Miniprotein binders against a7ua95r516to809. Designs and how they scored, part 8

Target 1, 294 residues: a7ua95r516to809
Amino acid sequence: ASLSLLSISDLVPDLQFIFFWMSNAIEILYFIQQKSPAYMQTIELMDDKAGSKESLLSATISANEEAMTILEEVIMYTFQQCVYYITKTLYVVLPGLLDCNPFGTEPSSEQCRRAAGVCVCAVCVMPEAVRRVVSVFQTTSDLLQQYQVHSEIQSQMFAYLFFFTNVSLFNQLIDKGPARGWFQRSRVLQIQASVKILLDWAKGAGHNHLAQKFFAKFCSTVTILASPPQQLSQMSWKALCAEHPSLKPVQLHRILTQYQLMAELGPLPIWQPSSEDEAYIYRTVDLLESFENH
Key: E = the ipSAE of ESMFold2; O = the ipSAE of OpenDDE; V2 = 0.75 times the mean of E and O plus 0.25 times the DockQ between their complexes.

## First folded at step 20 (miniprotein)

Design T2 (at its last look DockQ between E and O 0.53; V2 from the best seeds 0.00; counts 0 for: pae O 1.52 > 1.5, pTM O .675 < .8, SAP 74.967 > 70)
Fold by OpenDDE base, look of step 20:
Order: sequence, then C-alpha cells, then structure tokens
Structure T2 (fold): chain B 294 residues (1-294), chain A 101 residues (1-101)
Amino acid sequence: as target 1 above (294 residues)
Amino acid sequence: SPELKEIAEELRELALEAAEILREAIELAEKLGDPELFRELLYLIAKLIRLVLELFRLKAELKEKGDPELLKEAEKILKRAKELIEEAREILEKAREELEK
C-alpha cells in the first residue's frame, strides 16, 4: 500500500498481534524472574546424595538464561516493530499538522467512533489534521492498555514516538518553513495552537512529562517564532539561549535569522552570538535533528 | 492476507492458553518442589517463544515479498506451537496427578 493510504486503523490488526506477544513475553519474563531464585534455592538445599545436584543446578541455570534471553529478544523485536509501524503512520500525518488552521471551522465529517451522533469530545472538536495525529497516539495508547503492556514499556514507546514527532516537525519547520510560509506569524500561531492541542492530549493521557521533555525543541522554536517582534527584539542571545536550552546555537541562530527576514527586521546586535557560541552557529550539520540520537 | 490474520488469531489464542498452562505448571512444580519440572517448563517456554519470534520474522518477510512459501512456513510454525502447547498440557496434567498422590 502506498504510504499515502496508510492509516493507523489499517495497522491495528498487525499491531494487536505484536502487542499481544509483547505483553505475554513481558509477563512470562517477569514470572520467571520472580520464581527462578526460589527454584535455585530449592536445588541448593537438596541433599547431595544423588550426585546430580550440581548438574541439575547447572541445567536449570542454563534453561533460565536461555528462556530469559529469548523472551528479551521477543520483547525488543516486538517493540521495534510497533515503533516501525506507528512511525510510518506518523510520517504520513505529521506534515498536515504544520499546514493546519485550528481556528477554522472545518466540519468534522467523521463520526466519533465512541458515540452515536454528534460527539463534542475533545478529539471530535479537533481540527482534522490534529485529530489524525492524535488518533495515532490514542490508538497506540488504547492498544497498550488493552493488552496491559508493562508501564515502563509504554513510557519508552511514547518517549520514542514523541521524540520522532519532535524531530520530524522540527526538521520540517526549519527546512521547509521559510518556503512554506510557516515562519509567518499568523501561520506560527496556527502551528502553536495545533501543538497545544497535541500537548493537551498528551497531558490528558498521562504523558505530560514525556511530552514536555521530548517536544521541547519544537515548542521552543514555535515559541520564539510566535513572539511579537517588539518582545523578541529586546531579548539578547544569552537570554534566548537560557530560555531555550533545548536549541543548539546553530538552531537558534537559524531561527532568529529567519525571524529577522520574516519580520523585516534589520540586523540586531543584541541577537549576535557570544564569542563562545560563534564557532558553533556555522555547524550546519547540527542544524537538523537526527532520528538516531534517541 | 486473510490467511495470515487467521494464523495470527489462532496463535494469539494458543499463546494465551500456553501462558496460563505454563504458569499453572510452574506453580504446581513449586508446590511439588520439583526443580526438574521447572527446568522442563523453562525449556518449553524458550521453544515456544522462539517459534513466535520466527513467525514474526516470517510475517514481516511475507508483507515485504508476498512469498506464498512463507505462509506455508507460518503454518508449520503454528503446528509446532500447537504441539508445544499440547506438551505443556501433558506436563501440567502429570504435575496435577503427582500433587493428588
């Protein structure tokens, strides 16, 4: 299927299978971890009269190690597969978030799956582009809950998905933003509102800390771009660095440069990088985020 | 593929059953104080989970290549999984019988 036609709903059956085995493997792993010590102790307390105690202990240790290793492999594999499928879906829907006008009354033509009739739930009132992104995360959350996946694995998955989302949105904004007009204040405000809806969802889903952490770079970028010229022009490079520590000097410099162009501001000495950062502002290799840095 | 969905559903059902059987068997083994039974269960778990991993790999390959031979292989894995579940049931039954003595 063409990537353009891939919806999270189409992946649900595959994801269900993966989550099922992930959950089972985790549960079995935990069970073995809890019970193995007791069995080892039992063997150790056996009378050595049969000469088989050491052999039995060794065999049990080996069996335990083998089972644990294979279980861990399955957990890792299923995790990777989930992330792979979910991120493919995100890749398709995330660009729409940057073009979204959340202030427009787009008729939500899609029936809320949760209610018969006109649903006024938070998801149903979302702009379509935002709803599509949220739907990916919500479906993921629902599946994780349905299969009672361990909380740590859930956290790791959302951490990665938020990371991926941040990198994708940030890179698109930095790379394509000027050409697409996303640096225009009106567009930035739309993006800011859209991201807020996403963050509000994450908060409601119990992932507030993760969302704040992993969206920090994109949020910082949007915050700077959304700032009125009168306010931003009064902030020094050092102040901006301090307020937006998630941004590398090269990234901040790029954002400010594009802001200047968009706002038709002349060069502002106050935004000049410090002598310490001057060498780093030209490191274009650090401008875009890497998906490998997670 | 509808066939893959059917295999997946059957594997899901079997996996749930296997997990329950294995847990019960381990509990019984604890009550009996039989470390050999526990070891056997560990090996059985390892074998079953290995087959599941193989199935996942085959499923992924099938999605990419659409090779009908991979489907046949998946069916073989499913069959092996059923056999392992039956083996687990036998172990459980033996453990129950010993506990009743």
Scores: ipSAE 0.342, ipTM 0.750, lowest interface PAE 1.5, mean pLDDT 86
Fold by ESMFold2, look of step 20:
Structure T2 (fold): chain B 294 residues (1-294), chain A 101 residues (1-101)
Amino acid sequence: as target 1 above (294 residues)
Amino acid sequence: SPELKEIAEELRELALEAAEILREAIELAEKLGDPELFRELLYLIAKLIRLVLELFRLKAELKEKGDPELLKEAEKILKRAKELIEEAREILEKAREELEK
């Protein structure tokens, strides 16, 4: 449905312009914050022989507030524009993670392994679908570093990108999983391996805590689906809720229902929701996540 | 379209010129001991940042719509932007002259 969207590399010139100004605005804001007190102190120490000291101080406070307000607005706007362009690209490439086989075709992997002394780039063995997602994250990281964007803003950007990724993957899995066969164990193990590659990238990039926080719902889903039947069937509903607090009751119930069906464990429900949660397991309005709630 | 590409390039050029002016304003503000000039430079910073924000919003709208009437509004905004940049350079010249005294 979104075949018209371009790759992240096509958006780099626009992103460079936006990151340039975001970084400039942050630097100017910091300058004003660090220098204004000294100038205001200078005004306070002036001889006030014509009353100009009070007028100058008031005008300087006003100018300071106006400059800081508009700088904060530009920073917010440029941040929003960055996430807009980046997430449009990310939206196009994320569904491929659910269909790819990270274990790859044996001939391609065999060729790279046989020529181990020749192949310097380990990323060459990464499935193309995973590589496309990693490329979006890596390009974003490279641009943030190139323009020396403040580290807290870099963290906020990746928090949003990981949130977006989690919502997109979770909603696709829940919504399309039955028709696509994504709840079959062999497919779940492939999805789990692909997500591990993303998590490894996030850890190597210094974003491990953000990835752990914002991928929790999707990772919990995949962890449950990948569990051996004998182990999972011995866990109570309460224990599963405690181990997977990111999952709403309706979500956990749906995941367990699909698990029981695909593992052919019979029609008798294995996991009994608590009395309190039983009111919520059929709230289909809560099944899918919103992109606006991070 | 070719017209949209030309407008986008001119917006980029004006934004880059604004960035150079802002960098110089900061450098002069560091050297000034005159609070009146510091206040003037703060107002200059605010005006130029508002211009940059307006140029961002205009560029985004031009990409979305491509309306010929919107192109007419874009040229009015570019004209106002060039006038503000000229005013900004006059303020910087005044600040440089104060430092030479």
Scores: ipSAE 0.646, ipTM 0.868, lowest interface PAE 1.0, mean pLDDT 82
ESMFold2 (binder alone), look of step 20: mean pLDDT 81; pTM 0.787

## First folded at step 21 (miniprotein)

Design U1 (at its last look DockQ between E and O 0.25; V2 from the best seeds 0.00; counts 0 for: pae E 3.1 > 1.5, pTM O .599 < .8, other shape alone 3.61 > 2.5)
Fold by OpenDDE base, look of step 21:
Structure U1 (fold): chain B 294 residues (1-294), chain A 101 residues (1-101)
Amino acid sequence: as target 1 above (294 residues)
Amino acid sequence: SPELKEEAEKIREELRELAKEAAEILKLAIELGDPELFRELLKLIAKLIRLVLELLRLKAELKEKGDPELLKEAEKILKRAKELIEEAREILEKAREELEK
């Protein structure tokens, strides 16, 4: 299937439709939940004319449950569809984040070039690859706000998107990083700077806690790789495990092994896993993150 | 095809209108405070929401497959949804008339 380079802009009309229904379904569900008890009480206070009250109450409960069930299904479905479309867009743009040079004079986006003045807005100074990723998140945020989606649903959506982003970036870095030279110090510093821009955006958008939580593995990996050899070679396995608790032993071991190869460091006894972790460093199934656990 | 995109946009707009109407009907039913009417409206709304869900699914499939037959099916479901909204409006109007007496 030609992953048609669907930009987030191409998806906006579809996302708008889905967000509209999601928001409306949430609103309707909320109204039913708030008003149903009053209706039930009204029925309960009615004069019991020959068992008609129990029948009416039962019928009303059943109708309420059916409506709520269908509304919940719509909310879940629309949420899943939003996530599906947004993650497809992220999948296309995220690889560019690892290859971008944020320190280079990449030409500003064509849209900002039309403004005669050097727009020094935070978005205009972003590298194109970072801007594309941020644009996906910003568009999502704008749509959620436009349709006044409940804050809990917004948080859940961003949690998933950050999770997806972390898993995607982490897995790409671990799997392809050595071959693509992303473990080279200069490249790592570029990646670190790019991620910082993304995290700064998340902070500005009010999602700092979620971003810190869900990007922890990728950030830890980048932090280790960005560390000077002189500094990192003085850190024991236990110390590294303590500083980077988001990394599994197998992941930390792989990162350190690749770092050794890249930095032309001989085997460092100080990085030897503890006897407790020794069994876990060979669990290659746990090396890459899974998308299924969320 | 450009024609399929235009038709899809038309369907989207019709669904937005339907959703707005459904929400208005529900709000009116809540304001009336009649438990029997509320129950009847909940059943109608449940049917409507089910049809909307079906349309959303069909639209997603249409986007993936680009099959004109799926579009025709979506149009049929939309027509049914409109009929249900009209029915719900008639029920609300009758209920209002009874409460004003």
Scores: ipSAE 0.173, ipTM 0.669, lowest interface PAE 2.1, mean pLDDT 83
Fold by ESMFold2, look of step 21:
Structure U1 (fold): chain B 294 residues (1-294), chain A 101 residues (1-101)
Amino acid sequence: as target 1 above (294 residues)
Amino acid sequence: SPELKEEAEKIREELRELAKEAAEILKLAIELGDPELFRELLKLIAKLIRLVLELLRLKAELKEKGDPELLKEAEKILKRAKELIEEAREILEKAREELEK
């Protein structure tokens, strides 16, 4: 697919416009909903001597219905546009999480410490690839707060952004992992650490429950791949399905196959799919996730 | 098309400013209970927002590819945007005059 050249910083003026109008539409909608019952009651108490009460009530109902329809459309459209443009910037930066090494500090290098003036601990400095992803999320959070977008809409926005992030990372890991060496255990541990930094951002930003919910498939994948062979080889197919319900049978089968190759394990009898799941482990249409299942 | 890009940005800015002006008048129309003016301003705001976002889409697509079909679409949308700018200015001027009453 064609990649946009727009970075998140290039989008800020346009996102400011979109969030401004989303927030205004929400506020006006709320105002109409709060004012309308009191105004309708006032009209109902009027003396209907010339039929003006019925005409005024009908006109007010029609105006409110039309206004609410327009405002709901504006809110939905602006939300969809925000999500579209923000996810295009995420798509560009997310693959770097799979390649970076969050453990890459050399604390024994005195020359590096003297030359750089950088923190002597790797955990104090966010890897560039992680920083790029966090920048997208942080910019989005800052804009939502700047324009005082209703907190429920902010939660829905991050729910979709985390959903998109999960799909993008999972699909790339499954699709490109063998060729890129991402299933090597040392690499999986680096990926796990990089994603942990991102999850820590989500917790600090007040989105922990959303991140836990929507990153489940990718996190389950990394958890399985990071498990020591001694521990994982003692878990049956049924146990793995129960512990990782977000993974489809074809996905779990593929993950275990890659694990066996990288850990140099032969086929394990306890990893044989149940009879019910055997119908599903070859459903390649179900291997990669769809970005359209929001 | 550098001149097309510059014109599109200028028009997007004008549309944004008109939308802000319309929002201020809309709030006054709600407070004064003028349902006809309120509906007219909401429809205008919705049109302004859609055109700003359509121009953003074209900016992104033209930066990626300069297809002749995209250029023709861009010129068509810019013509519609110029027409809406003129319509918006007339609507907002009349709305301000009505609110002065």
Scores: ipSAE 0.340, ipTM 0.694, lowest interface PAE 3.1, mean pLDDT 79
ESMFold2 (binder alone), look of step 21: mean pLDDT 77; pTM 0.705

Design U2 (at its last look DockQ between E and O 0.58; V2 from the best seeds 0.00; counts 0 for: pae E 3.5 > 1.5, pTM O .561 < .8, other shape alone 3.711 > 2.5, SAP 78.405 > 70)
Fold by ESMFold2, look of step 21:
Structure U2 (fold): chain B 294 residues (1-294), chain A 101 residues (1-101)
Amino acid sequence: as target 1 above (294 residues)
Amino acid sequence: SPELKEEAEKIREEALELAKELREILKLAIELGDPELFRELLKLIAKLIRLVLELLRLKAELKEKGDPELLKEAEKILKRAKELIEEAREILEKAREELEK
């Protein structure tokens, strides 16, 4: 594939094919699961030769098991392929959330800019970087609906997409944040506003619980960084761990170190890790999240 | 090549049509109480779904790699797919005949 295939619009034809077969496989599997036991019972009630009846029942059980195994494999493979292509698109657009200004003038069209000048255009309050991410989520939702994919599978899909989004944003912020100025107060508030727009989309789409669960690490990070210095400096390490259980000790330590630097609270560490956490605050191997930890 | 891509797409469309027909005939076999037809249709489902899985894997391999050795494997898979499609049509035609008496 080329970099031009990373746009969600370029992937829609491939995704339509994959979603179609996933939905068909799910429907056939469900039908077999609901109907085969009753039908095999009907075979046992046949008045044909007993030996012929027993051979037919055994062959039908074997064929049923093979069909269901293959259907399960197709469902898992098609799901994985959908996630793969969609997350490649997300990988390209997510970093823009950390650089955008949701309070600025970044409309998507000329008509949107003219309408925003009259102060009554709700469609023009979403910056282009946020719109690109929302477009990926919305296109995914539209495809799942178009192919009538079961709601349980839709929830699993968005769980994976939100998990990926959380890991990507968190890792970018932690790894590149100091060099890119993302820990500065004004930037943190812009990031917080951009994330709120995403969370509002997720709530309106019926995925609020999943978003709250799977964005927890990134949201905790932004919440800490956005906190007023007087309030945060009064909180103990233990209290912060209890309030933000999604953060590992090395991650919390890094976030607090950057916070103290940007808030100019002096060089002496304010937050003292517990004795059990002190062994972990310098484990740099645990600093960034894995995309495979789901 | 463009010829292989177009042929693969036609085979995928034929497999789609067969899968839809197979699903409807399977429902009728259950309603009519024909256990031998039900067993044969389950075997056909397994074959067709395996073909779909092979085609999906082939498409992914060609998209990521696009090397000449994969084109030779693609030709083998498409030949097997054409043979399976013809076998499936014969079985479905016989199944229609059985359902109508």
Scores: ipSAE 0.282, ipTM 0.659, lowest interface PAE 3.5, mean pLDDT 77
Fold by OpenDDE base, look of step 21:
Structure U2 (fold): chain B 294 residues (1-294), chain A 101 residues (1-101)
Amino acid sequence: as target 1 above (294 residues)
Amino acid sequence: SPELKEEAEKIREEALELAKELREILKLAIELGDPELFRELLKLIAKLIRLVLELLRLKAELKEKGDPELLKEAEKILKRAKELIEEAREILEKAREELEK
């Protein structure tokens, strides 16, 4: 019950606090790393009065190591907390993306309606379900920039968020898609269009490479399902494996099997797995993606 | 409760102030260039950052559980952090005075 009410806007004050400390900890760590060698050198250049230099150096090294360790712990913890809160929000809004009809005149968000003019901004023309997902990513991006978080940490954050999004969407599509009619071509085309809007946003935000990498499985699945029967029925198992290397044999086999059922195609010998892949297509444990690999 | 939200906001504001003060202390330490002072400052920073980490954890837990006891604990941590910042400032001030002689 409580999860359904959590918007990204409700989390902003908490995220701001966490991002602030993350950024500060990174800054302090970087500073210590840069300045510590100079201090150590200064100690090393001091006159060796009766072992005092060695003790001072040792004590300074120990203090530096302790401070760095604690800073690293803060950075790690704050990163994990950000990811936790953001992914919690994504979990709520991502299912809407699969049910979204981007071609429908869904009413623009209430906020843009108050402006007397048809706002043709990219966000205003987005379907509400897509806009909600994009809003999570945009808010994350804005916060990372606002607090001047190191670029590497930003990249890691988006990598994980895209990974999470891909896993979530892929697993939902594979597991629930047949029952919800998401494998119907018309629905698949809607999903494809919605994902394209998200990918276009990611490209505009400078995360094109990460998006292409981490959405590969979901995009491949959608591409296969969006393919006309006439075209897909001409593609061999080997060709499909080569074109969609992000899909495991068991995943590709499941997609093709469900596509066959939906399109009322008889058994297609051309889609028969190779002898090498035949052992793998029955590994149902590998069908759904895991969140644990990151 | 609305009261818990207000207290949480207050804790966030206090934590932001603490972080600003920490940055100021760090800047002063750089300017002084004394390795002994730097060592002492690193120890103080380490202690303060530990308290901040504890506060962050408690805040996260409070958000999940809504337990007012956790809020009181967070307030105590903030108080300790403020005391450590004052201690650090005093150390830096004394060190500055010694270097100017």
Scores: ipSAE 0.161, ipTM 0.655, lowest interface PAE 2.1, mean pLDDT 82
ESMFold2 (binder alone), look of step 21: mean pLDDT 78; pTM 0.721

## First folded at step 22 (miniprotein)

Design V1 (at its last look DockQ between E and O 0.85; V2 from the best seeds 0.00; counts 0 for: pTM O .718 < .8, SAP 73.128 > 70)
Fold by ESMFold2, look of step 22:
Structure V1 (fold): chain B 294 residues (1-294), chain A 101 residues (1-101)
Amino acid sequence: as target 1 above (294 residues)
Amino acid sequence: SPELKEIAEELRELALEAAEILREAIELAEKLGDPELFREFLKLIAKFIRLVLEFLRLKAELKEKGDPELLKEAEKILKRAKELIEEAREILEKAREELEK
């Protein structure tokens, strides 16, 4: 329905409510975890007048486990709900990264215009498509900070958002790229520049390690496609696999095939798969990534 | 829905109160040496959090389906949450009185 097309700003009230309960449940859970051992010890040190100590300990353990179980369930549910709403907005805005031209964006000020050729224009004025994606990430970060969500949960949230972003961009590039002209070298360089802006945001937000981990497949793909033919043609299949371990053989093979078509090259002997990989380059079930493989 | 927004705000306020009651109850249970008091507050917190989870699922269903009948269920959840917090307050006050003896 139309909820799948809403901007992140339209979802902020719902996200605020969900983040409030997530944060509250996390704090209660950690408080109970910190205090529970002391109560178990208190019961164990009690004078056992009627043999009721073991029954009281058992009942207290049961109540503690029940409370922690429901708190964990609320935390998991609220996390999943946040991810659900946020990824719906990401899915709508991410394709624009593949179509935008960060190099053609007019600087918004005299200072940015005079600094053309440096990264100042990318910092001062983001392309609209990139800004929409960054806005989703930045709004999420702002809400997590506003509600003082535990840093481990914040990291898990961005790990999933970056995973989702990688899968969405990779699958669209592989699936739609030939028809959309996204494998043309000038387009690939534009895509690379747009993704660099996003990676710079992630680094500045303290999530560089997560972005490096979860964007690796898409970034490797774009790096290969952006390489000059004279440079790439000197790299063997084995060397490419070693430099791009995030790519499965079927994926690397498809990328090189599209590269050959885009560059109007014939097959190159140096790109023949190793004997170990030859059976895997035709596993089309492994070509696209699943949103469930994180 | 303005009615749902009002219910959500009241639940937020009850959650803040529940957290304060829990913190004090644990401290009082330690001072009294009373692990049964700790157990009773754990039971009340579990019941309250179950109502919160039920409300969260219901709110998501209202947004997805738009069924006004579910709003009345949200009002029942709020009423039960208020009752749980009143039970907790009464237990806390009795524990405070016992400690001051």
Scores: ipSAE 0.667, ipTM 0.853, lowest interface PAE 0.8, mean pLDDT 82
Fold by OpenDDE base, look of step 22:
Structure V1 (fold): chain B 294 residues (1-294), chain A 101 residues (1-101)
Amino acid sequence: as target 1 above (294 residues)
Amino acid sequence: SPELKEIAEELRELALEAAEILREAIELAEKLGDPELFREFLKLIAKFIRLVLEFLRLKAELKEKGDPELLKEAEKILKRAKELIEEAREILEKAREELEK
């Protein structure tokens, strides 16, 4: 099936199976970890009948290690598979977020239309493009809860998904933004509103800290671009660096350069990079974010 | 494929049963003071979970490549998983009988 047609709903059956085994493996692992020490102690306290104690202890340790090792492997594998499938779905829906006009009258979701009543839930009032992205995260959350996956694993999952989302959105905005008009103030404000909806969802889902952390680069970019020229032109390079520490010098320089072009501003000496950053603003290899640095 | 979904569902059921068997086995081992029983079940669970991992990998590969021969391997995994669970049930039953003495 072409990646373009892949919806999160199509992946649910596969994800359910993977989450089931992930959850079971975690549960079994935890149980073994809790009970194994007691058994080891029991063996240690047994009378040494002709060296049988040491052999039994060794055999039990070995069996425990084998079981734990294979369980950890299953947990890792299932985690990776979940991330793989979910990120594929995100890859498809994320570009729509940048083109979304959240201030427009978009029709309610088809799912809520089938319900005889106008659903006024937070998801139903979302623009379609935003709703599609949120649906991926919500489905993931629902599955994790359904299978009672350990909270730490849930946090790790969302951390990665937010990371992936930030990298994807940031790179698209930086690379394609000028050509697509996403640096225009009106478009930036639309993007800002759309991202706010996503962040509000993350907050409501209990992932506020993770969202703030991992969306920092994209949010900083959007914040700068959304700033009025009168305000931004009064901010020095150093002040902008301090306010947006998630941005590399080369990234900030690119954003400001594109902003200047868009706003038809003349050269602004106040935005001149510091002597310390001057060498870094030319490191184009660092301009786009990498998916590998997680 | 519908066949692969069926195998997946059966393995899911077996996994639940395996977890229950392990929990009961641990409890029985504690009551009997028999660490060897615990060790035996750990080994069985390790074997079972290994088969599950193999199945998951096969399932993923089948989705990517669409190789029908992978379905045959999945069936073998299911068969072996059933055998392991049956063995575990038998051991558990014996342990229960010992506790009643």
Scores: ipSAE 0.460, ipTM 0.782, lowest interface PAE 1.0, mean pLDDT 87
ESMFold2 (binder alone), look of step 22: mean pLDDT 82; pTM 0.791

